# Ledger of designs, part 28: VHH binders against tRNA(Ile)-lysidine synthase (tilS)

Target 1, 344 residues: tRNA(Ile)-lysidine synthase (tilS), of Thermosynechococcus vestitus (q8dih2)
Amino acid sequence: MWGIHHARLHTTLKTQQWLPLGSRILIALSGGQDSVCLTRLLLDLQPHWQWSLVAVHCDHRWRADSTANANFVQQLAQKWHLPCEVVSAPDLPKTEAAARSWRYQVFESVAKALDCTHVVTAHTQSDRAESLLLHLLRGTSPDGLATLLPSRSLGAIQLVRPLLGMTRAQTAAFCQAYGLPIWQDETNHNLEYRRNRLRLELIPYLQQHFNPNVEEALAQTAELLASDRAYFEAEVERLAPTVLREHPPALDRLRLREFPLALQRRLIQCFLRQHLKRGLNFRVIEAVRALMTTGNGSQTASLPGGQHLRVCGRWIELVRPMPPPPAPVPPDPGERSPPPSPLY
Below, E stands for the ipSAE of ESMFold2; O stands for the ipSAE of OpenDDE; V2 stands for 0.75 times the mean of E and O plus 0.25 times the DockQ between their complexes.

## First folded at step 9 (VHH; framework vhh_h_nbbcii10_fgla)

Design Z4 (at its last look DockQ between E and O 0.92; V2 from the best seeds 0.00; counts 0 for: pae E 2.7 > 2, framework grips)
Fold by ESMFold2, look of step 9:
Structure Z4 (fold): chain B 344 residues (1-344), chain A 130 residues (1-130)
Amino acid sequence: as target 1 above (344 residues)
Amino acid sequence: QVQLVESGGGLVQPGGSLRLSCAASGFTFSTSGSYALGWFRQAPGQGLEAVAAISSSGGSTYYADSVKGRFTISRDNSKNTLYLQMNSLRAEDTAVYYCAAETYVTEGSTYTYPWEYDYWGQGTLVTVSS
């Protein structure tokens, strides 16, 4: 029994081919309203798409009720005749970032074990709006605002977010209309978490006083930024072999001068990501870009790890820290004197 | 990009009438081609039901048994607009009504299944109550 959300998702999937006919799909099933809504939609569409569906539940052990949550998910999957794997975290995650990283490792591992080509998560339009705001308030580049892509690679599999066209209110209404059981996570109302304050306080205020459709507006902005990012990433990939030298690592500053500012910055960023472990930021990119027009021998300040960039003719070369010199052998009578101090 | 926008919904008493409109853009209505246009409705807790559909030529139409003789589908190609005239309305007609388009009709299409359609409007609410 298809409703309007089945019809809309079906047409989106026909157009975008995010989940091709016959795909073997791993569903991230937390038991919350969005994941239950996603799972039910995919089960209802399954006969038309000939998908093989299997669920995975990640038991974070983050909270005392995590075992009850896993039991709820297993019982729901059994009721729906949906195979379900439960994976428990080996240690309590220390941060949300650590928990997320672990979940994605589980998705990749379980998908490989079960020969799934796709994993789906239940991120909504509301999540995309919230993520854009969170990143904006933290301060980030336009690329960092291109959050929650509808589809992206995750190792050897494709991660897909089919619900980006639905709000959290719509997934709630879907679950209520179809009588679907939902696990309610009590931390969703804990205002000590920044995302919860954004969801419960800021977004309702924006809806009330600025734009009733603000979630859609913000999600559309994230999508526009994502398409811009994709364009520039493709251009950098095409141009990098003509600008970046691998051995020894260097940038062709004469070639760089031929490109617009946006490409100069992105090509430098691409180079630095290949050779710096951390400490890459806008200030470093601009310091390297300034070397495009400076005299031979000009260099940046020391970067994390003791590295710096220096102009050598047409090249901006990466200079790595020197190994320590061997310990000096004391001179004996008749040995040459040490050389004088180096010139400044 | 095809876009469908419905209008004309509202509250009406049993026995009353409403006319729904669906303005299309990015797709031109004509008497030729192999497309279909339809009206669906969804009542709370129910699935989508095909109400009426019309082919590109206008000679092939569909009406659900529950609306035959009461509803009329039509179009105005000069305004690129699809219509649903709803007469003798009943409480069971209460639903959100959606305009839909199948821009190329495939072999065996009956115009009555939601998966046959490629584009959907945002919907307009019709409430029939005393």
Scores: ipSAE 0.438, ipTM 0.835, lowest interface PAE 2.7, mean pLDDT 86
Fold by OpenDDE, look of step 9:
Formats: structure tokens, sequence, C-alpha cells
Structure Z4 (fold): chain B 344 residues (1-344), chain A 130 residues (1-130)
């Protein structure tokens, strides 16, 4: 039975071609409201799109009810004639970041094993708004605010988020309307998690006192920023070969000076990311920018890894730390000068 | 970007009348075009149901059996607006009504299936109750 959300999703998928006809798709199924909604929608659309659908459940083993959740998901999948893989986590750090990283690793691995070309997650518009707000509050670049893209690469697989056009309220209404069973995650009420604080306290406060449509507004902002990011990424890709030297690693400061500030920063960032694994921040970028107008021989402070940038004519060169001088060769014990012959 | 915006929904008594409007933007109504416009409705716990549809030329119309003789689909090209006149409303007509557009009509289009349509409005609620 098609509802308005089926129709809208179908239209979106038809327009964007995120999930091509006949694709083998791995569905991340947590058992929660959003993932159940996504799964049902895809199953209902399956006859039209001829997808091969398979589900994966990631059991983090952090919660006492994790096994029960996994069983719930398996039963649901069975009821819906959906093949389902359950993957249990090894001993992971109990951090959201670690859990997220592991899940995506599982998605990639399972997708590969099952010959899936696509993985779908049930991120919603609400999630997008929340992510943007979290990133904003911690401080980030504009690119960092372009959260939860509709589609991105995950290794050789395409990750797609088909529900980014739906709110959490809409997914709730959908599940209720169609009588879909959902697993209630007890941790969703734990205020120790920043995301839950946003969901349960901050966003409602903003809705009440600032903008009742704040969620939509934030999500739209994220979308706009995503488009800008894509543009700048394309420009950086196009311009990087003209400004970046690989051997030896350097930046053309004369050419760099001709670009708008935004491109200067992004090109510098692009260069530094190639050579610095960590520690890239606004201060470092600005330090490099300052070298565009400084005299020959000027250099940055030591960067992470012991590297620094130095002006050499037209070029801002990356200088690697000199290997420690070879340990002084212990003096050859052999030159015991014979005792001076007694001057008879 | 194509947008469809419904209006005119509300509470009405059985036997009453209501006129829904759908303002379209992003494409222009023309008799020379190859498109279709439709009204769908979704009642609580039910799926999308085609209510009425009209071809770009106006030469072809569709009505669900349940609304024949009571509902009339029309358009004003000058206003780029689709209408649904609903007369003799019944409790079973209670639903969210959606305007939809199919911008490419193919051979065999029935105008009755939601997957044939490319654009959807936000919907307007019609409640028929005493």
Amino acid sequence: as target 1 above (344 residues)
Amino acid sequence: QVQLVESGGGLVQPGGSLRLSCAASGFTFSTSGSYALGWFRQAPGQGLEAVAAISSSGGSTYYADSVKGRFTISRDNSKNTLYLQMNSLRAEDTAVYYCAAETYVTEGSTYTYPWEYDYWGQGTLVTVSS
C-alpha cells in the first residue's frame, strides 16, 4: 500500500537515481523507528525498482538489551522475508565515535561480502539538523556544517540516506499508521549523550522560543552548505595542480595570492592534508597564508610531526625534520698514545 | 523547482461543499503540454487513492467511482492553478488531499497510480464531520 511517503521517496529516488534499478542494497536495520520506516518503504518500493534487499544489524553489545534487540530485528526481517545479517561488536571503546566507526566498517565489509553496491542508512532530516547543531556548537569549518550528505562513498560502496527528506515525526507517524513494530532504545533518553540533550532539551527549547521550524531551517542550511562545499571541492581539485608542487612538496605563493581568500585557505588545507595527518587547524592555515607575503627564509612554527613551512623564493616549501645526527661514533679506543719515552 | 501548494481544506459538515486549490510553480499550465494533474487523498490508515485527474489538454479526465458526480476537477491556466470542487461531501471523504503532477505522460498512463506522478504537494486536510 502506497502512501504519500512512498510516493515522495519514489519521486526522489527517480530524480536522483541514488538507488538504481536492480541494485543490491544493504539496509542498516537497527530496529528503531527510522530504520524500520526505511526498511518498510524500500520493501514496498522493491517491486518497482527490482532491488535485491538485505539487512544488517550491528549489535554493539553495550546494552543489556542488545541481544533482545538483535532478536527483534531478526524476527522482523524474517516476517518481511528480508535476509538479515547480525554482526556483534568486539570489545569497543564505549564512545559514540568508536561505535560509529565500527558500524561503517561493518557496513562496508558486509556489503562487500554480499555483493551489495549500496548501503542505506535511516538518517532523517532531524538527524541532519542535530548533526549540524552539534558541529556548530563544538566549532567547525563551513564544510563541517555540511552534515549527512544524501550520498557519499564508503570505499567501493555508495552510502545513501534516503530519509533525509523526512522528519523524525514523520517516520513516527509512518510507523504508527502502518502498525510497524519498533524497538525502543532505552538509551535514547539518556542525557549523558549530547545528541539526546539536543533532541530532548535544546531543540524543543529552540522550537518554543525562537523558531518552531528550526529543525527544517537547520536541515536546509546543511543542504545549502553541502552544495557550496561541493563547488569548492571541485574548484580545489581543479586548481590544486596549478598551485601545489609534489616534488619537493611546496605551494606557489604567487599564484596562491591571486585567489580569493576562501580558495587560498582551501588550497592550503588541501596541501597540508597531504602531508599532515593531524593538527590541521585555523591557526596553521593562517600561518601558512602569512608566508605568502613574508620575506625569503621566513618559516612557520613547528607543525605536528616536526615539519615546518619555509619561504624559498616563489615557493612555500615543506621542510621535514632532519634525521637526528648519527650517534657520535665512539672514539676508537686505539689511539692510546704510547707513554712518552723517558728523555734520557 | 516545481512546487505544488494545496489550499482550501478544512472542516465541513456532511452534505457540504469544499473547493480545493493547488497552485503550481516551476512549470506552466498549457494545453499544448504533455502533462497530467491529479488529486490524491490519503485517509488515516489507508493508502493513497486517486480521486481525480486531468490531462494537459483537458480532453481526458478521470474520477474515482466513489466521487463521480460529486467532485469536479478543473484548472485555470492563467492562474496556473488546479481545482477540486467537492460537493455532497461524506464522512468517508475525510482525508489529506494531495495535488500531484506528472510532467511526462507516457503511452499507457492511467493517471491512477501514485508512481506515475513526479511532483507532490504538502497536502491539505479535509474533515467531513457532523
Scores: ipSAE 0.798, ipTM 0.945, lowest interface PAE 0.5, mean pLDDT 92
ESMFold2 (binder alone), look of step 9: mean pLDDT 83; pTM 0.851

Design Z5 (at its last look DockQ between E and O 0.85; V2 from the best seeds 0.00; counts 0 for: pae E 2.5 > 2, framework grips, unsure alone 63.3 < 65)
Fold by ESMFold2, look of step 9:
Structure Z5 (fold): chain B 344 residues (1-344), chain A 130 residues (1-130)
Amino acid sequence: as target 1 above (344 residues)
Amino acid sequence: QVQLVESGGGLVQPGGSLRLSCAASGFTFSTSGSYALGWFRQAPGQGLEAVAAISSSGGSTYYADSVKGRFTISRDNSKNTLYLQMNSLRAEDTAVYYCAAGTVYTSDTGYRYPWEYDYWGQGTLVTVSS
């Protein structure tokens, strides 16, 4: 029984082709309202798209009820005749970031094993708005505000977020209207978590006092920034071979001067990402950019890891700390007498 | 780009009347068949029901049995607007009403199923209550 959300998603998928006809799709099924909504929508659309669907549930083991959650998901998948893989974390993740990273590694691994071409997650328009606000409050570049892309590569597969056109309120209403069972996570109401405070306190305040459509407005801003980011990433990819030198690592500052400020910064950022593991920020990019117009021999201050950038003619070269001298090479045994026994 | 916006919903007593409008932007209706147009509704806990449709030519109409004789669909291509006149409203007409448009390539169809439409409005709530 199709409702308006089936019709809208169907139209979006026809236009965008995120999940082409006949695709083999891995569904991330947590048992929460958004993932249950996503799964039901895809199952209902499946006859028109001829998809092969399989679910994966990632058991983090962070809570005592994680086994019960996995059992709930398996029973739901069985009721829906949906094949379901459950993957348990080998060790407890230390942070939320580690848990997220592990989940995405699982998605790629399971998709490869089952020959899936796509993985879908149930991120909503509300999630996109929340992510933009969290990144904004942390302070980030415009690229960092381009959160939760509708489709992106994840290794050899495509990660798709089909619910970015639905709010959390709409997925809740969908589950209620269709009588869908959902798993309630008690930590969703714990205000010690910043995400929960944003969702339960800040977003409702903004809706009531500033813009009732604030979730859509923020999600659209994230989408506009994503398209700008994609344009600049393509330009940097095209230009980098003409500006960046790999051996030894350097930037062509004469060529760099030919470009607008935005491209100068992004080409420098591209270079530094290839050679710095940590410590890349706006201040470092600007320090390197200043070398475009300085005299030969000018350099940056030391960067984390003891590296710095130095002007050498037309090049801004990466300078690493000198490694310790190698140990003297012992003579070949046939060329010299071996040293006395270790007793001396 | 393409947008359909419904208006005219509201609270009405049984036996009352409402007229729904659907304004289109980003494309034009055409007298000779660029688009078939329809009204759907969704009551709580129910699926989409086709209420009325009008062919791309304007020459044929479809009405659900539940609304025949009470509802009238019409289109005004000069105003780029689709209408639904709803008379003798009943409690069971309570729903969110959606405007939809589907492209027609070679023949004129009834367009009575949701998967046949390409564009959907945001919906307007009609409540019939006493």
Scores: ipSAE 0.486, ipTM 0.832, lowest interface PAE 2.5, mean pLDDT 85
Fold by OpenDDE, look of step 9:
Structure Z5 (fold): chain B 344 residues (1-344), chain A 130 residues (1-130)
Amino acid sequence: as target 1 above (344 residues)
Amino acid sequence: QVQLVESGGGLVQPGGSLRLSCAASGFTFSTSGSYALGWFRQAPGQGLEAVAAISSSGGSTYYADSVKGRFTISRDNSKNTLYLQMNSLRAEDTAVYYCAAGTVYTSDTGYRYPWEYDYWGQGTLVTVSS
């Protein structure tokens, strides 16, 4: 039975074509409110879109109730005639980052194994707002604030977030309205997690004292930033070949000067990302920008990896550390001149 | 961007009347177009139900059997607004009412299906209670 959320999601999917007709889709099903909501919506829409649906549950094995959660998900999937894979984590660091990384690896691997072209996650508008706040509070570039894109590549598969237009309150109401069983994760109330602090304390505070619609406002901001990011990425891709030299690696500082500051920074960043694995920050970018107007021979401080950039005429060249001089060849043990024959 | 904004919902007594309005922006009402305008409702724990629909030309209308003779769908192209006059309201009419618009590719019988519509309002609550 279609509700308003079915209709809205259908319209969104029809317009955006995130999940094409007849696609094989892997659903990340945690058993929580949002993932259950997503799964039900997709199942209800399945006859119309002719999807092949399969679920995957990631058991992190770090919670005491993880096995029970997995069983819950399996039972739910069975009830809904949804094939479901359960993948248990190896010994992972108990960090959110490690868990996230592992989950996405699982998604990619399972999708590949099951010939899925798409993976869907149940990120909501609320999640998008939270992510934006987290990134903002830790400090990030504008691109870093473009959190939780509706769709992105994950290796050879497409990751889609169909619920980004729904709030957590809406998913809750949906589950309640349709009598959907939800696994209650006890960790959702643990304030040791920054995300939970945002959900339970900061966002409510902001809603009460600043803007009752702060969640929507933040999510919309994230969307706008995502569109800007996409534009700049496309522009950088277009312009990079005109200012970046690959052999030897260098930047055309004369051409770079002609671009707006935002593009200068992004092009420099693009160049540095190709050659530096770590340590790219605002200071480094500005140091490189400063080289655009400095004299010949000017150079940056040593960058991570022992590299630096040097002005050589029109070019800002990447200079790699010289291999250590060959160890001095030990002096050839001098030919002991035979003792002079006694002149008899 | 197309936006549909419903208004006119509220609390009404059984036997009462209410008029809902749907103001459309980014979408122009025209008799020369090929689209449908509709009202849907969703009661608690229920699915979307088509209440009434009207073709772009106004030549075709649909009403759910439960509302026939009581509800009237109309539009004012000059105001780009869709209306639903609801008379003789009943408790079972209690629902969130949604305005919808879409390109019609199917027969007039298609007006009753939510997947035939491309745009949806946020809804207005109608409560019929003594």
Scores: ipSAE 0.803, ipTM 0.945, lowest interface PAE 0.5, mean pLDDT 91
ESMFold2 (binder alone), look of step 9: mean pLDDT 78; pTM 0.810

Design Z7 (from S23 with F27Y T28E F29S S30F S32F G33S; at its last look DockQ between E and O 0.78; V2 from the best seeds 0.00; counts 0 for: pae E 2.5 > 2, framework grips)
Fold by OpenDDE, look of step 9:
Structure Z7 (fold): chain B 344 residues (1-344), chain A 130 residues (1-130)
Amino acid sequence: as target 1 above (344 residues)
Amino acid sequence: QVQLVESGGGLVQPGGSLRLSCAASGYESFTFSSYALGWFRQAPGQGLEAVAAISSSGGSTYYADSVKGRFTISRDNSKNTLYLQMNSLRAEDTAVYYCAAGTYSGSPELYEAPWYYDYWGQGTLVTVSS
């Protein structure tokens, strides 16, 4: 039976075409509230969209209840006649980052193995707000605040987040209304995790004292920033060939000066990313910008990798460290001239 | 983005009356008169139920059997507004009422189907209680 959330999701999917008719879709099913909500919604919509649905559960094996969780998910999947793959983690660092990386690798590999074209995760509007706030608090560029895109590539697979228009409260209400069983993750209350601190302490504080709609506001901001990012990325892609030289690597400083500051920075960043693996930061970008108006021969400080940028006429050139001079070939031990024959 | 905003919900006694409104706003390209409009409701623990629908021109209407003779759907294209006059309200009418808009296809049978509609409001709560 369709509810308002079914109807809304259907409308969203119809409009955005994130999950085409007849697609084979891999569902990331953790057993938690949001993933159960997503799974039920997709199953209910399946007759209309004719999807082939399969679930994957990632068992990180770092929690004492991980096996029980996996069993719960398997039972739920069986009850719903949903094929489910359970993948157990190898020995992973006990970090959220490592766990996340591994999960996405699993999603990609399992999707490939099962001929899925799409993977869906149950990220919510609340998650989007939290992610934005986390990134903001650690310091990031505007692009870094464009968190949790509705759709992105994951190798050859499309990752989709269909619940970004739903709050965690809405997913909770949905599960309750439809009597859906959910796995309670014991770690969700552990304040050692920054995300939990945001969920349990900071966001409630903000809701109470600043804006009761803070989650929506932050999520909306993330969406707007995502659109801006997309625009700038397209512009950079369009303009990069006109400003960036590949051989030898250089920037056209005269053309670069004609662009707005935002584009200057992004184009410089684009150039540097092609040549610098690490250490790209605001200071480096500004150092390069400063070269746009400096005299010939001016150069940056040494950049990561021992490289620097130097002004050469119209161009800001990337100068690579010269390979160390070949070790001096030890002088050939001179042929010891045979001792002069004693004159007799 | 097209937005539908419902209003007029509230608490009413059995036998009472309410008038719901749905105001449509959005992109300049949004032509209100090109859309069929509908009212749906969802009661706690129940599914989405079609209540009433009206064609783009207003020339045809649909009503659920449960509300026939009590509810009247109307639209004012000049104001981009949909209305639902609800009379003789009953406890069973308690629900969140949603406004919906869809591209007119000309088939009244489609108006009862949630998947027909392309836009949904946030809903307004109607509570009928003594």
Scores: ipSAE 0.813, ipTM 0.948, lowest interface PAE 0.5, mean pLDDT 91
Fold by ESMFold2, look of step 9:
Structure Z7 (fold): chain B 344 residues (1-344), chain A 130 residues (1-130)
Amino acid sequence: as target 1 above (344 residues)
Amino acid sequence: QVQLVESGGGLVQPGGSLRLSCAASGYESFTFSSYALGWFRQAPGQGLEAVAAISSSGGSTYYADSVKGRFTISRDNSKNTLYLQMNSLRAEDTAVYYCAAGTYSGSPELYEAPWYYDYWGQGTLVTVSS
């Protein structure tokens, strides 16, 4: 029994081809409302797409009820005749970053074992709006605001987010209308977490007082920024071999001058990301860009790790930290002169 | 790409009438007359039901048995608009009504199947109180 969300998702998949006909798809099934909604939608669409569907549940074992959650998911999958793999975590740091990294490693491993070409997660339009706001409040580049892409590579498989056209309210209503059992996670209501406060307090305030469609508006902004990012990334990839030198690392400032400001910044950013572990920000990019028109020997201030950039003719070269000085030799017996100072 | 926007829904007494409109637009190479068009509805606790459809040529129409004689589908190519005139409304007509468009032609039974339509509107609520 198809409803409007089946029809809309079907249309989106026809036009975007994120999950081609006959694909082998791994579904990330947490048991929460969004993942249950996604799974039911894909099962209902399966006859028209001839997909092979299998679920994976990642039991991170953080909560006392994690075994009950896994049992819930397994019983739901059994009821739906959906093969389901449950993978339990080793001991992990109790951070979302560690849990997310582990889950994505599981997705790659299970997909390889089961010959799946795609993995799907139940991220919604609401998640995209929330992520954009969190990144904006943190202060990030336009590329950092292009959050939660509908499709991206994850190793040898494609990660697809088919629900970016649905809000959390819509997935909840879908589950209620179809009588779908869901697993309630008590931490979703804990206001000590920034994302939960944004979801429970800020977004509703914006909906009531500014724009009732604010989640859609923010998600569309993230999508527009993602398409702009993709365009610039393709241009940078095409141009980088003609501007960036690998050995020794350098930028061709004469070639760089010939490009528009946006490409100058992005080519410099590309170079710096390849060679700096941290410390990349707008100020650094602009300091390097200023070297395009300065005299030979001009340089930036020292960056984290002791690196800096310096003009050497047509090149802006990366200068790495000085090699450490030789260890001081012990003085001869009978002399107690101080050793030479080491340098790092 | 096609954008569809429904309007004209609202609250009405049994036996009353409403006229729904669906305005269509496109960014590039848009030709309204190349689309087959339809109206679907979804009531609480029910699936998506085909209500009426009209071929791309305008020469063929389809109506669900539950609305025959009461509803009339029409299109106006000069305004890029699809209409549904709903007369003699009943409580069971209460639903969200969706406009749909597709480029495929086929037998009239295919007009009933939502998977053959490629574009969908946001929906407009019709409430018939009883």
Scores: ipSAE 0.487, ipTM 0.840, lowest interface PAE 2.5, mean pLDDT 86
ESMFold2 (binder alone), look of step 9: mean pLDDT 82; pTM 0.851

Design Z8 (from S23 with F27R T28W F29S S30F S32F G33S; at its last look DockQ between E and O 0.84; V2 from the best seeds 0.00; counts 0 for: pae E 2.6 > 2, framework grips)
Fold by ESMFold2, look of step 9:
Structure Z8 (fold): chain B 344 residues (1-344), chain A 130 residues (1-130)
Amino acid sequence: as target 1 above (344 residues)
Amino acid sequence: QVQLVESGGGLVQPGGSLRLSCAASGRWSFTFSSYALGWFRQAPGQGLEAVAAISSSGGSTYYADSVKGRFTISRDNSKNTLYLQMNSLRAEDTAVYYCAAGTYSGSPELYEAPWYYDYWGQGTLVTVSS
């Protein structure tokens, strides 16, 4: 039966078109409350959207009960007449980065095999708030605060997060109200130590003492920043071929002058990201931007890696350091060279 | 981007009255008078139940059988506000009440289906108990 969360998700999907009519959708089903809530919502909406739904369970093999978890998920999927694939991890490092990379590889592989166009994950408004706080506390640019996009490309498929309008408390209440079985993870052994501290200590403190709706407030901030980032990324992608030169690497400073300050900075940032490995920061971007109005031959200070940028007519060109000296002198006369390796 | 905000809920005794309001605000292109409006409610462990609906012009109304004669839906398009006057309240009326707006322009009786609505409020709790 439809409740308010079905109605809200339905209207969001009509407006945003994240999961178009008739899509073939791969659901990431962990068995936890958020993923069970997501799966039930999509199954209940399916008749109105004509989706083809299939689940995938990624078993990281990090817990002794991981087989029981996979069995729980398979039994739930069978009860719901939902096709379900279970994929077990190889021996991968126990880090969040490795686990995430592997999961996304699984999503792409399974989606290709089953001709799915979309994959959905059960990230919530609470997850988005937590991610924004983690990035804010680390110190990052506004683009880095635009976490957990509602929809983005993942290779040839779209990754969609339909639950960004629901908190973790709401998904829990949904599962309880509808009597949905969930797999309770009593031990959180993952590598997200700081995220667990945020979730269990900081966010409850903020809710109690500052803003009971802080998760929504933070998630809305992330969304606003995401829409700004998307606008600028699209404009930079459109404009970069007319401003950036690849061979040799350069910026067209006459063309660049025609754009507003925000686009100047982002086009320069785009160029520098392509050619610098480290050391990109606001100060470097501004140093390069200053070359737009300086005389021929003006240059930046040396950047990490020994590179710098120099004005050459209409161009701000990337200047690479001179090659290293020739190889060391061969061994002294009279020193025996090792015999050549046998060929096989 | 459009927001519907309910108010006026609370605790009332059986036989009492309560008036719910739903104020609309949002994007500059939202025109309240273009929408059919409805009130839904959800009791714990139950689905959404359509309570009442009103056409965009205000000329046609719908009421669920369980509330006919007790509840009155109305709208003030100049204030972008929907109302529900609830009289002779019963314990069975206890629920979270939601305001909804949609562009479906058929008979108000067809507005009972939640999937025809495009905007939903946050909800306001009505508790009827002694």
Scores: ipSAE 0.455, ipTM 0.829, lowest interface PAE 2.6, mean pLDDT 86
Fold by OpenDDE, look of step 9:
Structure Z8 (fold): chain B 344 residues (1-344), chain A 130 residues (1-130)
Amino acid sequence: as target 1 above (344 residues)
Amino acid sequence: QVQLVESGGGLVQPGGSLRLSCAASGRWSFTFSSYALGWFRQAPGQGLEAVAAISSSGGSTYYADSVKGRFTISRDNSKNTLYLQMNSLRAEDTAVYYCAAGTYSGSPELYEAPWYYDYWGQGTLVTVSS
């Protein structure tokens, strides 16, 4: 039976066309409230959209109850007549980053194997707000604040986040209202994790003392920033060929000067990302910008990898470290001039 | 963006009356040539139920059997506002009431279907209790 959340999700999907009619969709099902909520919503909408649905559960094997969680998910999937794959992690570093990377690899691999064109995750508005706040607190560019896009590419598949319009409270209420079983992850209360500290301490504090709607406000900000990011990315893509030279690698400083500051920085960043693996930061970008107005021969400090940028006329050129001179070939000891024959 | 904002909900005694309003804003206009407006409700633990609907011309209306003779759907085009007059309220009318809008008028038989509508309000709570 459809509720208001079914109707809203349907409307969103109809408008955005994130999950086309008849698509084969892989559902990331953790067993938690959000993923259970998503799964139920999609199953209820399935007759209308004619999706082929399959679930995948990623068992990280970090927790003592990971096997029990996997079993729970399998039972739930079976109850709902939903095909479900369980993938267990190899020995992974016990970091959130490693776990995340592995999960997305699994999503891509399983989707490919099952001929799914889409993968859906149960990220919520709350998750989006949390991610934005985490990124803000660590320091990031505006682009870094455009967290959790509704849709993005994951290799050959499309990753979609259908619940970004729902809060965690709403997903909880949904599960309760429909009597859906949920797996309780004990780690969600562990304050050693930054995300949990945000959820359990900081966000509630902000709600109480600053803005009761802070979660929604942050999520909306993330959405707006995503729109801006998309615009600037398109502009950079359009303008990059006019400013960036590939052979040899260089920036046209005269053309670059004609652009707004925001575009200058982004174009410089685009150039540097092509050549620098690490160490790209605000200081480096500004150092390059400074070269736009400096004299010929001016150069940056050494950049990561031993590279630097140098002004050469109209161009800011990337200078690569010269390979060390070949070790001097030891003089061939062989030409011992025969001792001068004693002139008898 | 189209926005629908419900108001007028509250606590009322059985047999009482309440008038709900839904104000449409943004890119929505009641001057459109073809649309449908509806009221839905959802009680705790229950699904979304169509209550009433009206076509753009006003020539076609829908009422759920449970509310026929008690509820009246109307609109004021000049105010871009949809109304639901609820009379002789009963305990079973307790629910969150949602305003919905569709971009085409369609057939009245479709007005009961949630998937027919393109926009939804946030809802207003109506509680009928002694």
Scores: ipSAE 0.817, ipTM 0.949, lowest interface PAE 0.5, mean pLDDT 91
ESMFold2 (binder alone), look of step 9: mean pLDDT 82; pTM 0.845

